VH-VL binders against Uncharacterized protein ycf23 (ycf23). Designs and how they scored, part 2

Target 1, 265 residues: Uncharacterized protein ycf23 (ycf23), of Porphyra purpurea (Red seaweed) (Ulva purpurea) (p51373)
Amino acid sequence: MTISSKISSDFDKQSALKVITGLNNFNIPQIKQMALASEIAKVTYLDIVADTDIIKEVESVSKIPICVSAVKSKELLKCQKTGVNILEIGNYDCFYEQGRLFHSEEIKLISKETRNLLPHATLCVTLPHILKIEEQVKLASDLQRIGIDMIQTEGKSTSISKTDHLSGMIQKSASTFSSTYTVSSKIRLPIISASGISSLTSPIAFLYGASGIGIGSNIRRLQDIGSMVIYIYEVQAAISSNHNIQQNINHSIQSSKISHQLIPY

## First folded at step 7 (VH-VL; from h26 with heavy chain F107W)

Design f4
Fold by OpenDDE, look of step 8:
Structure f4 (fold): chain C 265 residues (1-265), chain A 122 residues (1-122), chain B 107 residues (1-107)
Amino acid sequence: as target 1 above (265 residues)
Amino acid sequence: EVQLVESGGGLVKPGGSLRLSCAASGFTFSEAWMHWVRQAPGKGLEWVGHIKSETDGGTTDYAAPVKGRFTISRDDSKNTLYLQMNSLKTEDTAVYYCATYDESGYWAMDVWGQGTLVTVSS
Amino acid sequence: SYELTQPLSVSVALGQTARITCSGDNIGSYNVHWYQQKPGQAPVLVIYYDSDRPSGIPERFSGSNSGNTATLTISRAQAGDEADYYCQVWDSDTYVVFGGGTKLTVL
């Protein structure tokens, strides 16, 4: 199945924004807050864990397209029946903490299985950052051949220095930009850049070949819908002013209020 | 009917060589990943190795105990899987099964042969 | 290397429920498959994808997987269920991994 017209349009405009609630996030109240904030801010789509109950809860507060994430095809199959818009293999962050790593062969197997079982579904696959860039490129190429519809990159977790917060922010997104740039030059699929993306770095992702960006960790740290909406607006504002990268960065630094709350100086 | 039939087992001395075959029928063999699994007498199942389909690269991987000594190959024109076993050891004594995936997907082996016995003894 | 641990043996009375465990680090993140093997026979897949049953497998067979333990449950145990049972996963580093097997005795 082709990507929905709205999502595809945002990809073409390099303005797609994905809100990621977390693969291991089963906090219904928080997910609903994020969903409502996403609805208000009119983001491109929301990513939630592959859970039919959570899907139902999200649908009760938001009409934006839904992406569900899992690492088992079985879970994705269950969710596909509910009419979700995107099925994603990935968002592996929670697994890294557990010492569970996903390598190319396993991802290809899951991807192939899912595509074979769901020939008309919109499929996204996350490229693990644990893979070398060359391995990511190869995996992306293989996934394209398998019939995956879009790719997501992820980055390495980095520590943020108390005295060098801006540098830390850039470092957090640097790995995903490297992946985005290298992979986008080798495949035709739209790429979602995720991990460490903020209002500051959002415009940069698109310069490196991203079709969209994913944000999650920072928005999850916010305590109320209002703050979440404001944060999303900051990111969207940065994306919309993407005529001059330097201007966008300066604007983001000056205008971002929520980021100052999330990142200690 | 999907079917796998192993052959080539027998008695061989340590250091010797043996080649097993697995004849496949009832499915598109060329598209299937094929596995060898062995079971020593009175012991559990042990994965030996696999060969991917040509479309997936046709590459092989092996369990550590047999790596460098065993070679898996396939002839898609004959619907046959092979296991070349060199430098055989007494601990290689086992029933050798070929297995593949069918309706269950790519992770569970739902098609097995009946196995062929390989005995390595002086 | 990734390892799966099973009890050596489990006993169940006729008509009762048997539970066979398979333990592994974060096994809940894997898809676990179960095989039944009777003496002198090849293994038979009885559960795949943690809890799905192949065609022809009775509903008495079920599976679950979470945390560090996967479980094969055999309800209303019959004499014919006496066999060795093996759990299996696909690991990205070591590929196919089998548990040590569990002998189920029906009393």
Scores: ipSAE 0.029, ipTM 0.621, lowest interface PAE 3.8, mean pLDDT 89
Fold by ESMFold2, look of step 8:
Structure f4 (fold): chain C 265 residues (1-265), chain A 122 residues (1-122), chain B 107 residues (1-107)
Amino acid sequence: as target 1 above (265 residues)
Amino acid sequence: EVQLVESGGGLVKPGGSLRLSCAASGFTFSEAWMHWVRQAPGKGLEWVGHIKSETDGGTTDYAAPVKGRFTISRDDSKNTLYLQMNSLKTEDTAVYYCATYDESGYWAMDVWGQGTLVTVSS
Amino acid sequence: SYELTQPLSVSVALGQTARITCSGDNIGSYNVHWYQQKPGQAPVLVIYYDSDRPSGIPERFSGSNSGNTATLTISRAQAGDEADYYCQVWDSDTYVVFGGGTKLTVL
């Protein structure tokens, strides 16, 4: 695993928080606001579109660690040459509604190519929500074999504008939590849960095996940096209080497994 | 250096069968994905299918017009790719190329054979 | 059933710049590859990954890809550039897809 020292501590503590600006977001003023809010709130890192000009603009106002996202290995390589070493294949949401789908084979090819081009970079891959859960597990296993460092889950996003905001968040978070739970039971990579996660639901991600979470659209909807910081603080507070709950559940599960091991079959 | 040589083409009646071979040399055949691409006389290139390396599971994918009628296989001990064509139709008349990658990676094909002609005629 | 559309023919004056287009929905999210084929010969890869040149392909060949259009550009066209040209992508559902081909004529 090649996890950048800029972010590894938060992943080791199972408290990583990523702010996602969106793969089709080129709104520099908004991205800068999100970067400043993320730095003030001490977010683990910011995930932006793979664009070297946008990287420069973010770096002009913030020291926040930067991750870039793309669906083409050459775009990631171009950004790595500027010094960004946290890279993601994913955030497919902007493509789904336009009929551009990403299935397992294509994602594996992009991932294998990117790892070969960038043997030392931190690589994260998003599992498409369009895949059945069994296919997501198989893909995650294949990505682990390829040498990917982290997995991101996502939830259904195609109908979010047609329901109230809270209902859409619940649907997306339930989808991504199901993926997180199932995938974390089968592979050893750190998992980032994304899509529809709020301060209320963020502890569930960690109970289901996530090492971090990603938030984006809920922050993008806010008008100013202060509101963004407050929202992020609420999520961070939920993450911090989660450690005691997770420890109690993990202890109970481990003691149950020990007792179960002694029961003959 | 890297070389692909197709053979087994010929004249076949509709409904017949034919087996093409592609002899490979100059690279590690067992680690390569192999493709079949065809070209009807005076027409464009049409992908037929591929077979993955054993390392990647050895599975096959096919273009819709040939799915269920054509079977791609490989023998890594002989460095040979095969195309079994069954239930042949006149629209299967084409030059058949085998292809693989050297520099271009999995997405494209920078190594091609000379092609072998298959004619399906009643 | 992802489809790529190319013009049937393009003409260019000797020494001038030829541009051959390949159109497809969201083609900018794909890696686009280009092949040259002369009569009676196997195809030759001239551009891959939108804009990279294989060894032995001159700088006169370049490529771009954005939105719904990819373009092969041949600067300082020579008589030897007269050929058929095909674009190609890898699609998650239809796998390898070729365009219909474009005959480049050098006048």
Scores: ipSAE 0.644, ipTM 0.821, lowest interface PAE 1.9, mean pLDDT 88

## First folded at step 8 (VH-VL; from f4 with heavy chain E54K T55E)

Design g5
Fold by ESMFold2, look of step 8:
Order: C-alpha cells, then structure tokens, then sequence
Structure g5 (fold): chain C 265 residues (1-265), chain A 122 residues (1-122), chain B 107 residues (1-107)
C-alpha cells in the first residue's frame, strides 16, 4: 500500500477534497491563508508547488497534510527528503499558457523515474486535457502499470470569451467530468476530478466515479480566510448530501462500474 | 564496458540508398532506447531519430528532415541497431553516430559510437 | 518545434571561469544536458538533469537551469577544456533537441 495513511480514509469514503494552490503560485501570504483555511475546514490535504521553502512556510501555520506538485522528478525527490510523502506530477495549466505541452510519453518517463526514485511515496499523476479521451485512458492504464497510486483529471474551456466565469467553469468541469467518467470506467485507481469544481458541480464528480476533487482557482480569488472557509464548507456540504445518492446508485448497479480499491485490511 | 560501433558509411549518389549498422555490447540491448545522431562537416549535432525498447512498444520517432525517407530498426538477437536511408540528399552528408544511455536515463545519451561517414554527392 | 540557442563562441583565460548559456522558452521546465566534443571525437556527456555530473567528470563542471536560460559553468578552465559544447533537452513534440553548439577557447 502506497496511499498515505494521512489521506486514505477520505479516499476510502469517496469524499476526499484537496485545495490546490498552483504550480506558478509562490505568493507565500496567499498560500498560508489557503493552508489555514484548509485546516479549519478539515480539507483532506493541500497541494503546493514543489519548493522546500514554501513547505516550511506552510508548516509554520498548519498541520494539514501537504502534497507537492512538479513536472521534474528531481524537484519531487528534493521535497520528499524534507519528509513530504504525497507527490504529484501535474497541474500543467501554467505551462499550457506558455506553450509548454506535456504528452503521454514524457509523462510516462517522468512517472517511471519518480516511482523508481521513490518506491514508497504516494504518487498522483494528472492526465493532460490536451490529450484526446482515448489517449487519456491509455495513459492512465500505463500509469497504473508503472505503479502510480492516483489519477487526477483536468479540464479547459475552449471559449475565447472570459466575461462569464460561470460559463468557463461549466466548460472546464464538463471536460474534467468526461475524463473522470471514461477513465473511472476502465481503471481501478482512485480518481481526483479538478478544474471548474464548485459546490454546484462537485456532486457530479462523485457520480462519475471520482474518489475526490480538487479546488483552487475560486479559493485563490477570495480575499480572506473566512470567505475561503465558507466556500470550502459549501463544497463539503454538497459532497455530504450526495453521499446517500451515491450509495443508492452503487447498490443498484450490477458490476458495471469500476470500483477503486484502496486498502485491504 | 559498454560499446557501440557503427559501420556501413560511404559515398552514395543523390537519390540512392544506404544501410548503417550499430553493433552494441556490454549492456542489455533489448531494454535500451537507441538513437541516431548526425553531424554535417563543420556543423553541430542533429538528432535523426530513435527506436524504443520492445518493453516500451518498439516504436520509432524521426526528425522532420528525414521522416518518410529513413527507417530505424533493431535486431535484439544480434544486439544490432540499423538505419536504412533512402532517397538520400546532399544535405544528408554527415558523420552518423549511434547513441544510448547508461546512467543518464532516457533523456540523454552518455554512450556514443565513433561515428561512420556518409557522403552524398554527384 | 522547440529551439535552443547558444552563443557561437566563448573565450576564457586559463584558470578563470567560463559560462556557456543555452536559451529556450521556459527551458527551466526541462531537464538540460550538456555534451563536450573535441575535434575528431564523439560527444561526451558532462552534465545531465541540469546539474548532475556523470562518473569521471571533474567537479569544476557544473550546471544550472531556471527561467529561459540554462548555464554550463567550467571553473578553473584548463587547456583540455577547449572544445565544442552542446546543450540538449527532450521535448514532448520534437523529442531530442540540441543547441547549435558553442566553441570554447581557452586563452
């Protein structure tokens, strides 16, 4: 078992929630606010850039479990040496805007390298939204073989208009939910849905087979910890109200849905 | 010791064909990705293409100038890498190296052959 | 396709520090590798993964990579360091990409 005991309970309950600060976010005051809000709201874990100074700053204000994200295995290794054992290859959004793309072969090579360097760490890999859905399924299958523990999906709006944030959020969430549904039907790994997830859209992720969700951009825009906590509570409430519906759906479905195996006792 | 030895270079007229070989020893050839890299006289290094290990699918990728004209293959039973060059152009004149990795991983090439010269001229 | 730019030449006085740059858009997100090539010889890997040295490469060779620039640094330059130097990345679309090369002259 390589899924960290710090987070495995929430994944077992199909209720994991992570707060994502972003790979290009080095704003220490904002990251500390997000960490404190996440701890108050009892978020499963916080996902930050792989930077040892930022890890130290977050630990100075919060005991929340920390995940670090990078696209280079050596940065993940450096952070693991400080004691962080939840690592992610992904959160590619800032690179897409700069014209830096990640395709299946590069991600597989980074993943193999990271697994070899860190055989016992909890590893999550994001499937790039730039890949066609069938390519995302192939990549997820290959990552499972490599020994990756969790998959994250992402989405991107194709609209050039940014005057309506709700429309962009719906486009992003529809993209990530399509990936979640398709991948979860073919792969036995826990899936985290990210991009465009809110209290409005979070129940859909779990109906489509996610074990957790990631939220970030809507929290980063908030100006104070109180607003961040309220936002997180609303997402958690939506997850909680969906729990009974998900149990009834699973009970009614005859072996047609892939179950995510986390831990045998 | 890991060794790579290229052979098969020579003089060829434009439009002609040539097959290069790279004999490998001192490592598990079947598990390695293999590369061809060329260098025109007085010029820099230029990647030609690679072939993946069988475990990674055995597929090939090529640089744009040679795609459709060059074919990379391997014979794991003979520890030999091949480069079939068709429809040769004068711009293909270069020393051709085979290369692979030892400690650098898939991303780089820390083992190189001595190179074999291919001259394409009328 | 992804491109890497190097200066054509760099000169350094014997015993001084040479710096050879490799420029590319967002090169800091790539692993950068460096090769030394002496006349009539095959290239030799001197730095990989931005800053790691292969076995047998002296500690006076070092590398760094951030932003849009990677740098190969050769401290206490020796006559034997006179060579051509190439940077290289592995890119998702273009695969292996070399810089144009830099001739290092030790004066």
Amino acid sequence: as target 1 above (265 residues)
Amino acid sequence: EVQLVESGGGLVKPGGSLRLSCAASGFTFSEAWMHWVRQAPGKGLEWVGHIKSKEDGGTTDYAAPVKGRFTISRDDSKNTLYLQMNSLKTEDTAVYYCATYDESGYWAMDVWGQGTLVTVSS
Amino acid sequence: SYELTQPLSVSVALGQTARITCSGDNIGSYNVHWYQQKPGQAPVLVIYYDSDRPSGIPERFSGSNSGNTATLTISRAQAGDEADYYCQVWDSDTYVVFGGGTKLTVL
Scores: ipSAE 0.635, ipTM 0.829, lowest interface PAE 1.9, mean pLDDT 88
Fold by OpenDDE, look of step 9:
Structure g5 (fold): chain C 265 residues (1-265), chain A 122 residues (1-122), chain B 107 residues (1-107)
Amino acid sequence: as target 1 above (265 residues)
Amino acid sequence: EVQLVESGGGLVKPGGSLRLSCAASGFTFSEAWMHWVRQAPGKGLEWVGHIKSKEDGGTTDYAAPVKGRFTISRDDSKNTLYLQMNSLKTEDTAVYYCATYDESGYWAMDVWGQGTLVTVSS
Amino acid sequence: SYELTQPLSVSVALGQTARITCSGDNIGSYNVHWYQQKPGQAPVLVIYYDSDRPSGIPERFSGSNSGNTATLTISRAQAGDEADYYCQVWDSDTYVVFGGGTKLTVL
């Protein structure tokens, strides 16, 4: 296993927090804000688009470990040469809106190619939510054999996810939890649960087998670094307080001032 | 030297059958994905199908126009790729190429045979 | 099904630069490969993974890919460059997809 000791420790403690800036996010000022917020909040690592210029910008404001995401092995290789050692094939959110879908076979081929090119890098692969659960499990197993180090799950976008109702918040994360639970029972790799994760649902992810959580969409909607830090703190507090006790989840949501601002109308 | 050599082409009537062969040499055939690509006279390249390596499951996929009529198979002990064509149609008339990967990895076909002509005509 | 669109023909003067485009929805997310085919011959790979050249292919051949368009660029065009050129991608649903091909004429 090529995962760093710090990241592995956070996985073992079920406290790993990944901040995701977005695969199609090239807004450098925003990314820098997110990076600085991540530094202040001491998150586990930051995920950015595979871009060497953006890597430099992030490194200028943060010492948090960087993960780069892409769908081409060459892009990952280029970034790895700069010193980045956490690489992800995935975070496909931006492609779905454009009708670009990634199926199991393509993901396996990209993964195999990437591992061959980068035998010592830490590799993460996102499981597309467009796949059936059985297909996700099969893909995860194949990726484990290929030598991938960790898996990320993603969720489906629903109309309910656009509401501030409790049921909507749960529904927003339900698909990624289903994937996390089912996949974690079949593979040994750590799983990062992402998509639809909030202060309400972040503790739940770990109960379903996650080693860490990924948050991004809500942070990207905040306008200043202070708000970003507060939001991350709220997520971290929820994780800490509800690690083994679900009773405090409602309190975490009720006490959150930032979460209410993030939910559109 | 990596080489592919197609054979088995010829004239056949509509509804007939024909089997093409592709003899491979110069590389580890059993580890290679193999493709069939065809080109109708004066037309562009058209993917026919592929067969994966045994390591990757040895499964086959086909283009919609030939699905159900064509079958791709391989004999790794003979370093030979096959294309069984049944229920042939006039629109199947083409030069048929076998192709595989070498330097390019999984995505690009950098090794091609010379092709074999299949003519379907009454 | 995923489709690639190429112009039917492109003309270039001897010694000038030819550009052949290949258009597809979000083609920038694919690895694009290019093949050269001369009359009576099998296709030859000239660019793979958007911009890499196989051994034996002159540096005059280059490729780029972003957004919705991939481009094969042939600098200092020679008479021998006259051929049909095909772009190609691998798609999860349809597997190998070729463009319609572009006839390059060297004037």
Scores: ipSAE 0.495, ipTM 0.802, lowest interface PAE 1.3, mean pLDDT 91

## First folded at step 10 (VH-VL; from g5 with light chain H33Q)

Design q6
Fold by ESMFold2, fold request of step 12:
Structure q6 (fold): chain C 265 residues (1-265), chain A 122 residues (1-122), chain B 107 residues (1-107)
Amino acid sequence: as target 1 above (265 residues)
Amino acid sequence: EVQLVESGGGLVKPGGSLRLSCAASGFTFSEAWMHWVRQAPGKGLEWVGHIKSKEDGGTTDYAAPVKGRFTISRDDSKNTLYLQMNSLKTEDTAVYYCATYDESGYWAMDVWGQGTLVTVSS
Amino acid sequence: SYELTQPLSVSVALGQTARITCSGDNIGSYNVQWYQQKPGQAPVLVIYYDSDRPSGIPERFSGSNSGNTATLTISRAQAGDEADYYCQVWDSDTYVVFGGGTKLTVL
């Protein structure tokens, strides 16, 4: 396992928060605002597109740990040479609408190549939501064997309708939560849940076995750093409360002996 | 020196069968993915299929025109790749190459044999 | 099935720069390889991973890949560069895909 010491504490506490700028986001002013907001709010790390100029721009205004995302190992290697050691294969959303799909074999090849080129970097891989859940579990298992350090789940992009109830919010995020629950029951890598997660829904990710969450689109729409910080604070407050809720559920199940009857076998 | 040598090509009638071999040397054959690529006379390159290493499951994938008719196999003890071609058609007439990667990585084929000609005609 | 399109032919004057294109939807998200093939010979890899050169390929061969187009560039073209050139990607659904090939003629 080669998880960077810059982020490992938050993953060990199952409270990591990643801010995601997006693979197709080259808007340097917006990315710098998100980096500043993330540092002020003490976000675990920032996930940006694998671009050495953007890395320099973010580093010019923030000391926040940086993760870079790409779908090609060579782009990740180029960025690692600048000193970034948290790397991701994923964030496929910008490709799906263009008809560019990623399936298990291609992701395994990219991952194996990246691990070979970068034996000591922290590597995270996103499981495509287009894969059936059983295939996601198999891919996650194969990635663990390849030596990947972390798994990210995703779902279809969702938004909370102004007419939706809490049940509607959970149902719109159900894809990433279902993946988190199922994958976490079969593998032992830290899992990051992403896609449509808000302060209201973030506790479910951790209850389902996540060690962290990723948020992006709701922050990207905000126009100033202050609004971004407030939004991130609300998510962090939900995460902080989640540790207490998680312990209470585990203790209640343990002490009642009902856990043996409630868990799937 | 990494080398691939194809053999077994020849003249076959439509509906017939033929088995090609590819003798490999100069690398750890059992750890490599192996490919068959063909080229009809005067035409471009066309991928036929591949077989993965044993450690990657030893499974095969095929291009649509040959799926169900062609079978790729390997014998790691002999460092030999095989292509069993059944139900041959005139459009299968081509030079058949075996190929693999060395330092270029999984996406490329930097080692090729000289090819063996298969002619399917009445 | 994923398709790659190349021009049928390209001409270049001796000593000048040739550019051969390979078009495909979102090809910039793929790793693009280029092969040179002379008559009666097996293909030879000249570019892999968009822009890397195998050992023995001179620096005047270069590659780029972005958007929907990958390009093989041959500077200071020599008579020995006259050949067919094929681009290639590895795709999740169709596996190894070759372009139709481009005949480079050095005048």
Scores: ipSAE 0.677, ipTM 0.835, lowest interface PAE 1.5, mean pLDDT 88
Fold by ESMFold2, fold request of step 12:
Formats: structure tokens, sequence, C-alpha cells
Structure q6 (fold): chain C 265 residues (1-265), chain A 122 residues (1-122), chain B 107 residues (1-107)
């Protein structure tokens, strides 16, 4: 695994946050805005489509660490040759809408091939939400044996008609959190929760065993860098509030053994 | 040189059975996935099925037209792939090729035998 | 059942560029292989992973794949390129899928 000390630290502290631009997003101006916002907010890394031109455009305006995503090992290899060391097989959402599905066997073949082509790169694989939870666990176990470094979960929305945006987000986040909880109980790899996660719900991912989260669509809807940074800060504050509560509880417990204080701080 | 040689083809009546063999050499047979592909006279290529390596579970998958009637097996000690064909139909008349990969990886077949003809007719 | 569609035939003048298409829903998300088959012979892999050539395949064979169409391109067509050409993908539900084949005629 080749990861900077900052990235490793975020995962070790259960506080990693990535910004996902999307596999079907080739909007250079928007991607640059998201990269700048991510750097300002000190996001763990930016996850973009595996495209060497887009990598160059992002690097022209930001030093944010880059992850590239694809569903074909050859695209990941091409990008790794430019110096990118975090690679992902996944972010299948745009394919579901086009009727393209990915099942366990195909993902394992892509993963084995990618590991063989790139034996030292950091490799993350998304578990498709179309798999039953038991199959997601089995796939995660198989990926661990293949030598995959990280797992990402994703969520399912059961409606495509007139379900409001909030209901769809709740369904997706509940789905990905269920996968995170079940998978984290069975495997030893870092887990990234994604799909429908908001600032309000982001702490749930970490309580359920995630080492990080991915956010994207709520940022993409924003019109400028300032708004993007504010949104990211809200997510980070939600994550940090959980850590502060744990520290205050630990501090209060230690203090209460020495003092007469009765209420945790 | 990687080489595949099919044998066992011939004339058989509908409802009959036939077993094809594929002798392999020049590579580590036990680590390879092996495929059967057929081609009816004057028609295109049709995948019949495959068998995975022992390391990958040794399991088989089949195309819908042959599922339940055909069985793929392998004998790694003899470097030989088999196709057992039961309940044969006239539609099964074809040249049968065995195939595997060498340079191309899992998605492709860059090594082919020359094929063996199976004719199913009354 | 995932399906691939190819034109039945393509003609090219000697020395010119031939293009053979393979159509499938979202084929750009698959790894596409191409096979050449001459009469009475076994197929020969000419392109894999959309655009890679096996050893021994001349550089005038190239491939591309995006959207719903993959294309085999044969530049500087020679008489010896006259053959049937098949595209192929590996699909999660159908496994190995071949197109119906395209007869390339070099005029």
Amino acid sequence: as target 1 above (265 residues)
Amino acid sequence: EVQLVESGGGLVKPGGSLRLSCAASGFTFSEAWMHWVRQAPGKGLEWVGHIKSKEDGGTTDYAAPVKGRFTISRDDSKNTLYLQMNSLKTEDTAVYYCATYDESGYWAMDVWGQGTLVTVSS
Amino acid sequence: SYELTQPLSVSVALGQTARITCSGDNIGSYNVQWYQQKPGQAPVLVIYYDSDRPSGIPERFSGSNSGNTATLTISRAQAGDEADYYCQVWDSDTYVVFGGGTKLTVL
C-alpha cells in the first residue's frame, strides 16, 4: 500500500473523508471547483474518473491527493503510470441507470487482474448494492484474499419515479450503513461508506465500523467553491463532534476517579 | 509452444452421447481456465462453456442451449479437458474447439485447437 | 442475455482502411476481444482489451471501444485480411458472448 502519512492517519483515526466527482463526470470546471474546495477543507482525497487529462487538470490547480475510479483495469493502469497511487474499481451508480450490472465473479476477475498489473498500488473495490448482504460479505472476503486494500459500500434506492430527494437519500444511506455494519464485522479491511450520506448521518458510518466516508452528489449540486467548502466543513464538524464527545467522556471518566464530578463532559 | 488438440468427434444419432477430449501441452494446464466453443457449419462462433482452474474452485458454467445435457471436466494429471455430450440434437452439429488464454488474460481466448467435427443426424 | 450485433459484411478496397463495428448496450464498460477466422481454420485473436494486440498481430490492426459501439480497424487492407471477424465480451450474467460475425471482403 502506498499512502501518505496524512491519508493513513485519517483512516487510522476513523475520520477519512473523500469527495467523489463521479464516473460519468467529465465537467472540467466543476471537477476543478471540487478539487479546490477539497484542498481548502483538507479532505483526505478526491475521487475522480480514471482519465489522464482530468488528472492533469486537477493537478494544475490543486495538490489534493487523487484517487481514480474505473470499472476496467486498463484505465486504472494508464492512470497509475502518471503517478496516481490510489485506485478504485467501483462507483457503479451511473451504470445501474444504464442497465449495466456488475456481479461478484466479474468484480473478482477485474480485481485479480488489477492486482496482478499493479501489485503495489492502493486498491479499493466497491461492493455492488445489487448483491444480497450475504453475497456482499462473501465478495468482501474474497477481495481481501485477492489482496485488495480497502472496501467501499454503496446504497440502494428502491424508487425511480416520484420519491422525493430526502426519501431517496434515507434509503441509500440506510442501505450502505447496513452493508458497512455487516461487512465490518466479518473482514479486517478499512471500509468507506458512500451513497446518500449527509452531514447529519455521517457519524453513523463510523459507529457502524467505517474508517471513512465518501460524499459527492450534495457537493456537485452547489454552484461555487465557497458553498462546497462550507458543506464539507459541516460534514467534518459532524465527524469531529463524535471524536470530541469520546474525548470529553474519556477525560471526564479519568477526572471523576480523582474528583467529585458526577456528569460526563 | 502452447498447443491444444481436440479428438473424439464423429457421427452420432439424435439422443445419443459422445465424449470429446482436448489434449493440452506447453503451459501449466492445472492453473488455466479451459473453454469449449462450437461453430455450426456456415454459422458463427458459439461459446459452450468453461471449467475453472482448481485454485479458482474447479467449477463449470454453460451456455443455455447445452445446460443440463453437456458436462465439462478436466484431468490435470493427464493435461486433458473433456466434454461429455448427452441427449444430442441435430442443432449440436458443429466443429468443437477447445480454447484457453496465454498472453491475453481471463477475458479472451488466444490459444485454440483446430477443432473436431460432431455430426448429429439420423 | 447480453447480445452483440455486427454487420453481416464489410467491403474495403485494397490498401484502404476497413472498419468493422460491434454494437451492444453499454459495450464501452466491457473488455472487447476480436477474432479473425479464415475458411477451414480456427479463430485467431487479433485484439483484446479493446485495443491490445497479441504477439504476431500486425500494427495495422487496431481497436476502440466507447459508448455502445466497439470498432475493429484494419488499415492498409491486404488480400490476406479477407476473413470473418467476431467480437466478444465477458458478461456477468451470460458469460462469454460472441457477435454474429462480419465477412470482410478485400476488393
Scores: ipSAE 0.669, ipTM 0.831, lowest interface PAE 1.5, mean pLDDT 88
Fold by OpenDDE, look of step 11:
Structure q6 (fold): chain C 265 residues (1-265), chain A 122 residues (1-122), chain B 107 residues (1-107)
Amino acid sequence: as target 1 above (265 residues)
Amino acid sequence: EVQLVESGGGLVKPGGSLRLSCAASGFTFSEAWMHWVRQAPGKGLEWVGHIKSKEDGGTTDYAAPVKGRFTISRDDSKNTLYLQMNSLKTEDTAVYYCATYDESGYWAMDVWGQGTLVTVSS
Amino acid sequence: SYELTQPLSVSVALGQTARITCSGDNIGSYNVQWYQQKPGQAPVLVIYYDSDRPSGIPERFSGSNSGNTATLTISRAQAGDEADYYCQVWDSDTYVVFGGGTKLTVL
């Protein structure tokens, strides 16, 4: 129900940064590297798979707030008992490649069940990019009514099989921004923009209505903690430098009417 | 005690119609999603359809084999679930169960009736 | 449409452990339920949410679900465990999906 003071503060400052390790990432050494880098860079919170062993490993190297992600309420319940800060239904990226899709009805059911089981937990839900923008808005509204505390938007990739490249990142970010802008105009919950976010695109997310951003794929490609820290610093620096151009962005959005469509490919 | 009791089964000719009822007791019927599941003689379980609670929109969904021919409805004031079956086919011959959840959530059916037999034959 | 595959039959000796599998693409991302049905009777839920037991179901019944396979395990098999067992999931496209059922024989 209540977002922690630190996280809430970062939301208010539009500087919240989420590091996403991956819903199907069970590489403990890598996760620990990402956790340590996140700690050093003082990111807002770290997102890991809902696994109690991994939670323990992360806690051994970092005191950063922890978000766990899953698609089952039961898995989130197990992790809640460990004292994690945020429980997230979503980060469906790994499932798309396998042909497993989550639609609005299923997400609502999972969310309702999770809220019932965890009436006092901080809950986040990812809006699937496979949904039309109108469907995302409807889902977000329903989730708000269910009692979800925050929403994450994701973008569309031009190719599921390809790794992140500039064109793909721009496509993802554009879709993410469209979703973020449209959804944020209809609900009161903080929104995390996660797909296609980098030092290049991170400032724009906040201008489109995001309370925070999530970075994952790019940082996971880095080989050492130092590189991870530098990357995070670059993102943070970018965010700090571009807070004053929202008016121009809003004009562009209205002129192009991109708020009602996801970027096609 | 939670209980479901089906009725209305019988013999009907192909192309005919039949309406099944399921009387519910022992739980708040109006808050429950209700399911129909059928089982042809010597065959496995086959989901027929469901009706959501009013809170969740009261909408219905059906399995492809019965879509357009079967209609699920509910009367919350009477704690009764219905299955209107039209244009019946021989392959619709089955024991029909009504089911709902109690201890479990939306994903499962932990309460079942004893079923009512529908036989479609010329 | 989403499909669940079960073996047609499984045999277990009295007092031994029976394992019945249910296969489906990414079934680990679904909540799996298991139903027991004895001849002439309605199905009985024995496992829900992969591994939870309804009240009244013996601890001998357990469930697991990961990857592409869910498993119902019946330890210390008794003669009364002889029945048909069905796995079930809720799919966003087709809603309730049952497996084909497995006949468990206790020898």
Scores: ipSAE 0.852, ipTM 0.919, lowest interface PAE 0.6, mean pLDDT 92

